# Ledger of designs, part 39: VHH binders against F-box only protein 17 (Fbxo17)

Target 1, 286 residues: F-box only protein 17 (Fbxo17), of Mus musculus (Mouse) (q9qzm8)
Amino acid sequence: MGARPSRRQMTEARRLALTKLPPELLVQVLSHVPPRALVTRCRPVCRAWRDLVDGPSIWLLQLARDRSAEGRALYALAQRCPADADADADADGNRHDEFPFCALARFCLRAPFGRNLIHNSCGEQGFRGWEVEHGGNGWAVEKNLTLVPGAPSQTCFVTSFEWCSKRQLVDLVKEGVWQELLDSGQIEICIADWWGARENCGCIYRLRVRLLDEYENEVVKFSASPNPVLQWTERSCRQVSHVFTNFGKGIRYVSFEQYGRDTRSWVGHYGALVTHSSVRVRIRLS
Short names: E, the ipSAE of ESMFold2; O, the ipSAE of OpenDDE; V2, 0.75 times the mean of E and O plus 0.25 times the DockQ between their complexes.

## First folded at step 15 (VHH; framework vhh_lunsekimig_d3)

Design n04 (from m01 with M107L; at its last look DockQ between E and O 0.86; V2 from the best seeds 0.79)
Fold by OpenDDE, look of step 15:
Structure n04 (fold): chain B 286 residues (1-286), chain A 121 residues (1-121)
Amino acid sequence: as target 1 above (286 residues)
Amino acid sequence: EVQLVESGGGVVQPGGSLRLSCAASGFTFDDYTLYWYRQAAGIERELIASINSGGSTNYIDSVKGRFTISRDNSENTMYLQMNSLRAEDTGLYYCAAEFYPEEWKGLKDYWGQGTLVTVSS
C-alpha cells in the first residue's frame, strides 16, 4: 500500500515542478494568481519567483484581462509605467519599505479605483485616521439621527459651539495610484460628504478639499460653503459632492477638511454633524 | 489688526426701527461670509442673520420679514436693518466674519465688541 504523498509533499513537488518552467511561461501561470496570493504565497517561494512578482510583467498581464473600456484605458497607461521601483523614494531617498513592489503591483494589490480612500468615514472607530482640532466641547461621535443611505456605519461626527475642524490626508500613491497615472490627465477624483443639523439647533458646515503636491503645496481646491441651517429647520442630511477633473500634474495628496459649529452657542455637541465622507478615484474614458 | 466695530444700537420703542453697522478694519471682508449674532440677557449667543460673499442671505424665523442684512464691500461695512422691533429683540448684537486660515487648522470668527439694542415701552 504505497503511502500517498502528503498534500504538503504534493504542493512542494508541484512548486518544484513550476520552478523548472521558463520564466515566460511562469509569468503566464502566475498572472492567474490573485494579487494577495502572489505576494503572500508565490513571492516567498524562491528568488526567481520573487523577482517575477516584483517586476511589472505579471501585473501587466493581470491588467490586460480587464477588457472593459476602463480596463483598456488603464492597461494602455500601465504599459507606460516606468519599471523602476525607485519611484517610491521620498525626497530624502528613503524607500518606503512598506511596498517593495513595482507601482503596478501596488495598484493591483490596493485596488484603488472605486474604493473609498477615506478611513473611518463615519466615526465608527472614534477619531482614528483623523487629525482633529477641537472647539468648544470638541468633536464627538454619535449615532445618526436619520439613516444615511449607503453609509458603512450609522454613526457621525458632531461638532460643538465653537469651530471644530478635522482632516484626513490621503496619499494617492500609497493607496495604489502611481504618479504617472495621476499625471496622465485621465484620472478623476470624486469627493462626497454628508452633513446635517440637529432639529433643535442650527449649524454651520464647511468642506474644503485640496489636492496637494508631493511637498503638500496646494494645487487646486474645492470649497463648499452652504448657508447655515438655522434652528428648527429640516433634519435631513445633505450631501456635498465634487469631481476634480484635469487637475494637472504633480498631485500626490488629497486633503479632506471638514469644519462645523452650532448656531446657538450651546454647551455640548449641538453643531454640524458629518458622516460618510468619501474620496474615490476613477479613470475617465476619453 | 483685524477689527470689527458695531454701531447703531440704542433704545427704541416697540415697533420702532434701528440700523446697525459693522465696520471692518485690518482686512477686507468681501470674500467672507458675514454674520449677525445677538445675545439676550441670560441666554446664549444666537445666529440671527448671515450674508455670504455672493449676497445670499439667511435669517432665523423670528426676524424674517423684519430684519435685513446687507453688505457694502466698497465701505467694508455690513448692516442690519431692523424694523418692527419687539421686546424680545433686546440684546447685545455682534457682528462676525468667518475667517479661513491658509492652513486647514484654526477656522475662526472675528467678532466685534457688540452694540446694545434695547426695545422698551
Scores: ipSAE 0.841, ipTM 0.949, lowest interface PAE 0.4, mean pLDDT 90
Fold by ESMFold2, look of step 15:
Structure n04 (fold): chain B 286 residues (1-286), chain A 121 residues (1-121)
Amino acid sequence: as target 1 above (286 residues)
Amino acid sequence: EVQLVESGGGVVQPGGSLRLSCAASGFTFDDYTLYWYRQAAGIERELIASINSGGSTNYIDSVKGRFTISRDNSENTMYLQMNSLRAEDTGLYYCAAEFYPEEWKGLKDYWGQGTLVTVSS
């Protein structure tokens, strides 16, 4: 009986037909493909497709489709503040399976706007992603006994009777926010943290968030040093937040540094609790 | 070398007053949060008063209205004015300074050795 093309054969025939399109039409078609599929599935098809995926045009079209005020502003910035092509090649490296050779591709793949750039923000993965200095009996991870609004996990880090410190360094360029975009004056960096005392002990909490240049030198700082909590009998948590704006040129990293201890010098984990730490970037509308 | 030295402790009658001092050497208080802790016999030391670099103060309820923490950055000295003293105020009084380093790690308190306050008879 008559043979029919396999699903793989039909996919290949469809792909071959598309390779006959003029580059401008192929760019339009490919711009509708999700970023990961462009890199993993479309790029290997042939030389013409690889050249289009490695260039900026497909990615600019994807940015242009966001018709919101934020999307229009980003599109305009991408055109005014394009990434240095040499820096893009160095930043991506040829060894990565995700092959984003240009900053626009990296931005579309990483989707950094609105996403929390702090990894393991609630301790759900232990201390992974955090640089830690233990004081007293050190940091521990516990389940939240009070719900923390919006937290992706109801877990927290807890401190002890001597200062416990931890830090996460966020590489904004690695997360997809290319340097020329950061330098544009149109980017805001939003940070937040949730902290509180254990029910039966007071605490001291500190937060320092620093914007660093490429050499990791401090350029801009926000510090929160609230008064000690002398007694904690309630189950509510406190939030601290700050928005960095107008921070000038040359910022690359966010150093998110948090600290806690108790007020009673008790052995064990009776110090400040911290959770739901966040760093988010957004475009400023003005 | 960093040192904190308390002074001004002694024996006083109930209702009396004392003024404790904490002098620093090897660093300046300017940007530091400063603390007074109290340790009664058989109890771990507990924070009783704090003053931040901006002059904001905090007290536990049992000393509020009776004790006043203050700082004189030009003399590199912190004070605790203690009025209307009670027997339960008896204990070792420690000053501490919160060292907040430029690097992300190494936050610690510098401690004095303590000065004894006895409220009796």
Scores: ipSAE 0.705, ipTM 0.890, lowest interface PAE 0.8, mean pLDDT 86
ESMFold2 (binder alone), look of step 15: mean pLDDT 79; pTM 0.784

Design n05 (from u06 with E102Q; at its last look DockQ between E and O 0.91; V2 from the best seeds 0.81)
Fold by OpenDDE, look of step 15:
Structure n05 (fold): chain B 286 residues (1-286), chain A 121 residues (1-121)
Amino acid sequence: as target 1 above (286 residues)
Amino acid sequence: EVQLVESGGGVVQPGGSLRLSCAASGFTFDDYTLYWYRQAAGIERELIASINSGGSTNYIDSVKGRFTISRDNSENTMYLQMNSLRAEDTGLYYCAAEFTPQEWKGMKDYWGQGTLVTVSS
């Protein structure tokens, strides 16, 4: 009874057999492998496979499979993506080693379209991912007083009796949106934020979202300055939203900036609450 | 130096009227959201009225219909017309201007020293 080769041996034998395929056929086969598996399982197999995974060919084939209007639009732009776009070369030539992959690989791996690019948007992880400036007693994280629809967590950041500020800087390129795609004029950046006041204390809320270039210079901004919610008024959370369109070339970062305070100068955390912040990228159909 | 100076406070009988002024110097507040706060004895400061750069106004319920906030950008002065004054309106009245910095840090209000309003029989 011949020992059935172990599943590992069969996988190794199959891998070895695949290494004998012409590169063109190998690219076709590998294009059916999920992005994460390409990087974690296929790329380490051999140098030839590594080179194929690091190149644009496999990823272009993956993108070509989406026959939706958006997929076709994206594929058309992807075909124009420079292969060698060292997107991660800092001005100082330091290749941030973190993503040795081509821009298309990064896109496929990070899948930025429709994903919320804001981290810890509800404060479920405290202030992780946020730059914070504390006024009064500072920011706190609390449970939502009312249900915020669609929020991944029912928590919120709460401000104090003096101005509290927090920011998250989103690197769109690091999130997988390559620079030429951003510069194509077909990308929209959708932002949203939920805010509210306590019933027993009013608040002032401000939102500023800035699109920044690679040098962190402001190119375009959106500012929301709603009227204060005064004491004993409506308890419901409100939403602010905006879509950046036709924002020009050279955008790299989204600076998402929130401000809040109370209207009663109360010790503690009675100021504006903010939660379920979002930055999403989508392709606009021409 | 940025300064806000309140004036127009005084003693008035119930049902009387006062007009407060807040004069700004060292900056132009035409693009600023402006506020009137008041602080009664033993009570924390409270926002009572606001006016944004577009002229939109907001009031707490207790002063609605009685107080009117306005601004004159040409004079760099904000006003609070107070009618039908009540004893409960007694307090130190502060004007404030909301300052939004270029950087994300440094959000603050400019404050005046306050003007005292006393409503007594």
Scores: ipSAE 0.848, ipTM 0.952, lowest interface PAE 0.5, mean pLDDT 91
Fold by ESMFold2, look of step 15:
Structure n05 (fold): chain B 286 residues (1-286), chain A 121 residues (1-121)
Amino acid sequence: as target 1 above (286 residues)
Amino acid sequence: EVQLVESGGGVVQPGGSLRLSCAASGFTFDDYTLYWYRQAAGIERELIASINSGGSTNYIDSVKGRFTISRDNSENTMYLQMNSLRAEDTGLYYCAAEFTPQEWKGMKDYWGQGTLVTVSS
């Protein structure tokens, strides 16, 4: 009876055995590994594995396994509208260690479709991620008094007696939606916001969502400018939503800009409440 | 320079009528949301009526049915027709126009200086 190999020796022996596979079979095997493990554990094994992880084939196989209508449409688009590898570097050419060079890998790692691309959407982290302009007594964060459906936190931002403004800029390319995919004509950008006021208070609420090019110039705009609400009597917040379609080529950013105040100039935080702001990307199905 | 100038205030008996005007200069306000605010002595200003660029109007309950906001694009002037005036309507009346900035920050209203309405016997 012999000595048992250590857990680390067994793992290393399996990795070395896999390095002997033909590239075609290795791609199949690696395509079943979760994206983060591919980048952190498989990529460093050897040059051949790194080249496969940095190339498109493994990631295309992962996309192909989603047999839903959405997955099939995405796979076809990924083949038809391949990412330009040089375009994936930031303006300084820098990449951090967690994300590989390949745009498909970044898409698989960040999984941008269907999830909310707005960070700190309910104020659960204070103002982190938001650029703010305070009017009156400024923005504050408080607990919701009523349930907001689907919100990750039951907190909200509240405004004061002069216009309060805040914005978040979403970089769709950085989130993994590569430029050629955005330019395909098959992408929809869905935005939503929830707003309201304290019971028996008034508010004015404005939303402006702009699609910007790489130079941050406005290309497409959606605005919501509801009439002032002079007495809020609803038991829940009101939702506004919009779907951007057919927005053409060159879009890179979503500027999500919201504004609020009260109608009675009361010192304190009696203006519009906002929460559960969202930007989501999806593939359009014909 | 953007200016808003109110006029038409004065002293009136209860049950009487007044028409306030707000003349704009330095811009055409037909693209703007326009507001009337009222400030009684010792109380904060409150929004009492609005009209958006699409012509939709809104009023607080205490003036609904008695006050009518309107505008005349050819005169660059907004109006507030006030009927069935009550003592509680006494106050300084301001017009305002909502300015939406090109940049994401800097939203504000342009304000007039106010016109005084006194309802007394």
Scores: ipSAE 0.700, ipTM 0.894, lowest interface PAE 0.9, mean pLDDT 86
ESMFold2 (binder alone), look of step 15: mean pLDDT 79; pTM 0.785

Design n06 (from u06 with Y35S; at its last look DockQ between E and O 0.83; V2 from the best seeds 0.77)
Fold by OpenDDE, look of step 15:
Structure n06 (fold): chain B 286 residues (1-286), chain A 121 residues (1-121)
Amino acid sequence: as target 1 above (286 residues)
Amino acid sequence: EVQLVESGGGVVQPGGSLRLSCAASGFTFDDYTLSWYRQAAGIERELIASINSGGSTNYIDSVKGRFTISRDNSENTMYLQMNSLRAEDTGLYYCAAEFTPEEWKGMKDYWGQGTLVTVSS
């Protein structure tokens, strides 16, 4: 009864067989491997495989498989992506890149399109990821009083009797949207925020979203100053949304800034509630 | 210097009318949401009416149909027309310009000193 080679031995033999393939064929084969597996399983195999995974060829083939209108548009832009991963060196030459991968690899790995790029948007992790300024008794996290549709968590941030603010800076490039893609004029940045008042107390809410360049200079902004929710007038959450289009070249960051207070100057947390904030990127079909 | 100056307060009989004015100076009036607050004796200040930069208005239920908030940007003045006044409307009325991200001068509201409205028989 011949000992069936262990699954490990078969995988090793298959790996060895694949190492004998011409690079061009190997790229074709590896392009069918999911992005995470490419990095975690294939890249460590050998130097040759590493170099292939770090290069654009595999990722271009992966992107080419999406034959949707959006996929085709993206692929066309991807073909123009410079191969040099070094473009993300800060002025000080510090490669802040967590991943020594090309921009296309980062894109495929992070899958930024349609993903909410805001972290901890509902406060389920407290104030993690937010820069917070506290007025009055400061910000708190509470359970939603009413269901917020589509929210990943039914929690919200709540302000106090003085103006509170919080900010999150989203690095679009770190999230996988390479700079040339941002500069292509075909990218839209969609922002949304849910806000409301407590039933027994009115609130004032403000939103400012700024697109910033690599030096954090403001390029374009959106501001919303809705009328206050007066006491006992409305219980439902409201949504503010905006789409940045044709925002020009050089955008790197999205600064998402929320402000709120109550209308009664009550001790505690009776101010504006905010939740389910989102920053999403999509490609516009020309 | 930012200033908000209320005027038009006084004593009126129930069912009477008053028109309050708030003259603003020292800031970009057009960009601000403007509001009227009132404070009755022994009661916390309450927002009763607001008008945003686009001219949209909101009211608390107790003043709906009786009070009208308006603004004249050319004169940097906000108004509150108060009709069918009731004893419950008695209080100190404050005008406010609420913080707006359009003009980043810190997270601060501007307030007037208030004008007294007394509704008594």
Scores: ipSAE 0.865, ipTM 0.960, lowest interface PAE 0.5, mean pLDDT 91
Fold by ESMFold2, look of step 15:
Structure n06 (fold): chain B 286 residues (1-286), chain A 121 residues (1-121)
Amino acid sequence: as target 1 above (286 residues)
Amino acid sequence: EVQLVESGGGVVQPGGSLRLSCAASGFTFDDYTLSWYRQAAGIERELIASINSGGSTNYIDSVKGRFTISRDNSENTMYLQMNSLRAEDTGLYYCAAEFTPEEWKGMKDYWGQGTLVTVSS
């Protein structure tokens, strides 16, 4: 009776049928597609699909599906998110054509909540991601001789007989925590570090974590300067932690800076051991 | 500009006492952790006592109970009271103000030049 469509022609017919949906129904359908697939496979289909992916509605629907108390709090804030087109686009901008520009899209793609925003936190990739200042014989990386709870790797950074430091700068906005969310008063920034001494040599450890504005000016600081650890009487593993809350508006960066040396001036790597550094963001429920 | 000066060293008999002082000029001790280090012949310099800005102290085992570190921020000085001295306590004693990120002046401790303590019969 007639020729039957090939599988290729059937796939094209399905795509054409999907493009006939009213925008309201298409948004519902697309909201079930994973964020990466929305950007890589759905956005290029046509302008209508691109406009939906670049807008907020699909992403709001995805966020609405988390009905926990935390998810509902986030959704309320997401509904107030201003369109990036008003803030970022200037009519000749390439952002609309090259990337999703919506802050909600970035949040969904980056998934910043609960994730450790410090990269290479245990030295498992050497010094990648860290800005390092070497004192004495400098930093080294070695296998951790004691268990560190929750660490993704049992490796650590080790300091020497003169002060060593290293720093990582976390761009919270780039990680998906849009500025209005940071400014909401409902965000906590949780930091932690693990440090200790070798069994045979004491150490000195310092931590400075700063919240910086968009110009990288210090707005809020946390510092820890614990007493030296003596080599004969102390465990080789300690945690320092802090939660920044109520830090006001305008915060964009976290500068995570750590310092260490030994107490005996021994050549080699006998200074403070540091590992499992973390910066995490969460929504405050009360 | 910045200077730490130790004083109070000398020669003493075993079982005797000495009090060391460390005076600072060009900065204030307020936010610093302060430490005494000892260097005996043939031994690397070692931390023996520390006191933080809140007054919490720590000592190595060989001096605990015999030595007392203290600080007087109004006089910009710190002290080491050494009692029940032994021959093994002989050495150069250095005071130090440990690097603190609160008072950024570069990543370096401040050191004195040392004061000699000799315990001999």
Scores: ipSAE 0.637, ipTM 0.873, lowest interface PAE 1.4, mean pLDDT 85
ESMFold2 (binder alone), look of step 15: mean pLDDT 77; pTM 0.757

Design n07 (from u06 with E98S F99S W104S M107S D109S; at its last look DockQ between E and O 0.59; V2 from the best seeds 0.00; counts 0 for: pae E 10.6 > 2)
Fold by OpenDDE, look of step 15:
Structure n07 (fold): chain B 286 residues (1-286), chain A 121 residues (1-121)
Amino acid sequence: as target 1 above (286 residues)
Amino acid sequence: EVQLVESGGGVVQPGGSLRLSCAASGFTFDDYTLYWYRQAAGIERELIASINSGGSTNYIDSVKGRFTISRDNSENTMYLQMNSLRAEDTGLYYCAASSTPEESKGSKSYWGQGTLVTVSS
């Protein structure tokens, strides 16, 4: 009864066999491995594998597999991506230790396209990820009074009788959109926000979204100042949306800024409700 | 000094008309959303009309079709045309201005002292 080699032994034997492959063939084989597994399982195998995973070759092959119009457009841009991981070195030479990988690797790992880049968009984690300024009794998190379609959580942030504000700064490069891709003119940034009032109290809502450069200077701004919701008028949440197109070169950050208050100056949290905020990136087909 | 000054209030018969004015001084309200509030005796102050910087207007149901809010940025004055006045429209009318929040200055809000509107037979 021959002892079936343990799954571990088979994996080790396969790993050893793969280490004998020419680098070109190894790249082809590794390109079929999912991004997370490449980093967590393949990269630690040996220095040679590490170098291959840290380089652009594997990731380019992965991107080339998407034959959609968007995939082809992305691949074309990816081929022009500089191989030097050093572009993310802060002026002070501090390599942000978090992603020793090339820009393409980061893109494949973070998969930024279509993903909501806003964290904790519904307040399910309190105020985590938000810079918050409190007016009146400040912000609170509550359950939605009405169903917000598509929201990952049925919670919302609620403002008070004085202006409350909160901000989230999205680092697009950190989220996987490399700088040359942003500068290509083919990227669109889609923003959306849901807001509303309590039934018994009107509210004032404002949205400001700014595209910022690497120095956090404003390059482009979108502002929404809808009419207040008056008391006893409308109960449904409203959506504000905008698409940034042709925003030029040098964009690095999205500053997502929400403002709200009530119309009655009531003690408590009777101001604007905000939830299901989103920042999404997509490639535009020329 | 920043001031909002309401005028145009008075006594009018039911079915009559009044035009309220709110003149701003010490600031320009071009970028402000402007509001008319009213407070009847024994009732909480209520927002009844608004006009944003783009000229879009909003009204509570009870004044829709009867009241018209407008603004003249060149004169730095907001107006409330009130037609077909009813006894229930009696109250102190306040104008207010609220700026769009700015990073450096926060949102500014200003209030007038109010003007009395009395609708009585």
Scores: ipSAE 0.321, ipTM 0.733, lowest interface PAE 1.7, mean pLDDT 88
Fold by ESMFold2, look of step 15:
Structure n07 (fold): chain B 286 residues (1-286), chain A 121 residues (1-121)
Amino acid sequence: as target 1 above (286 residues)
Amino acid sequence: EVQLVESGGGVVQPGGSLRLSCAASGFTFDDYTLYWYRQAAGIERELIASINSGGSTNYIDSVKGRFTISRDNSENTMYLQMNSLRAEDTGLYYCAASSTPEESKGSKSYWGQGTLVTVSS
């Protein structure tokens, strides 16, 4: 009946033309496609494309294109990734719905090395992502009076006249840092926090960051108990930071736990201010 | 029952000395950071000195060199040695304690009832 091809029919003809490529060339072509499009658009085309997207070759080629020192070091570790490793599989081999692909695919999709793994680090989304315990009048969110270097938002969390605490649990494997990479001995976990006092009231601030295994048992801990800010003339933006190295095998989670209050027992939000909390993962170059 | 009891206050002449004590019970004293606060009549309480579980101390500028905070974990007691007292040191002195995140997640501070220091005239 000689009808004009539909948009669907033209799309199908184009897909079929590409499916005739030899596997070696197809891998090179697909390696230039962004990770999300590989999963959502290329994988369904045919069995051959699905096998390539589900395997490591495309993802290794994408990682190889980063010629920086960090990129080369990561690529060397990625070459050692087990072919059938799956970040979602449990001990019995069962898979979750989220990210059913190989570990390299999850890494490329999540891109964990380029970003802060703490969500809502400045309170710009209220308390979303944080487990909070409110003391006194509890936590609040306010705009910063002093610019905090590098903060994605100039907002902070503020505490009250009794101890307030909050924490965030970061699942490094879910964020794309597969277990063999964590176990490689070449990964550093960098944490930082920014804190200070309100102009007219001192504060007390505490930080605890724990590296946890799959069962959430503490393996490594960093704690900071800086001396309190006692005077209103002590207003300043202060940073605490730490780099975990050589933490052994079996780490999966980072528990980032903050505590604060005021020095005066004033009703309201006059306690420690915290913002720009961070957990970052990087490859060790030395 | 948590209890903090201050003692050692009294009347002294300018330039004199006093030693305040804060006896504690009802919690694991060794794990707590301890504080001295001062309140003059009509003025807000202010934190003047602190000592953490590891013995690290901090002072406001107006008392540095004159006051020394210390703790005796075997007696569950904190001290404040006050030397070279001045008229502006007159006030009600409170001890306080709070837990550290490393050992506990106490949600509230504990306070004493205060001991009065009067620097004469």
Scores: ipSAE 0.006, ipTM 0.274, lowest interface PAE 10.6, mean pLDDT 81
ESMFold2 (binder alone), look of step 15: mean pLDDT 79; pTM 0.776

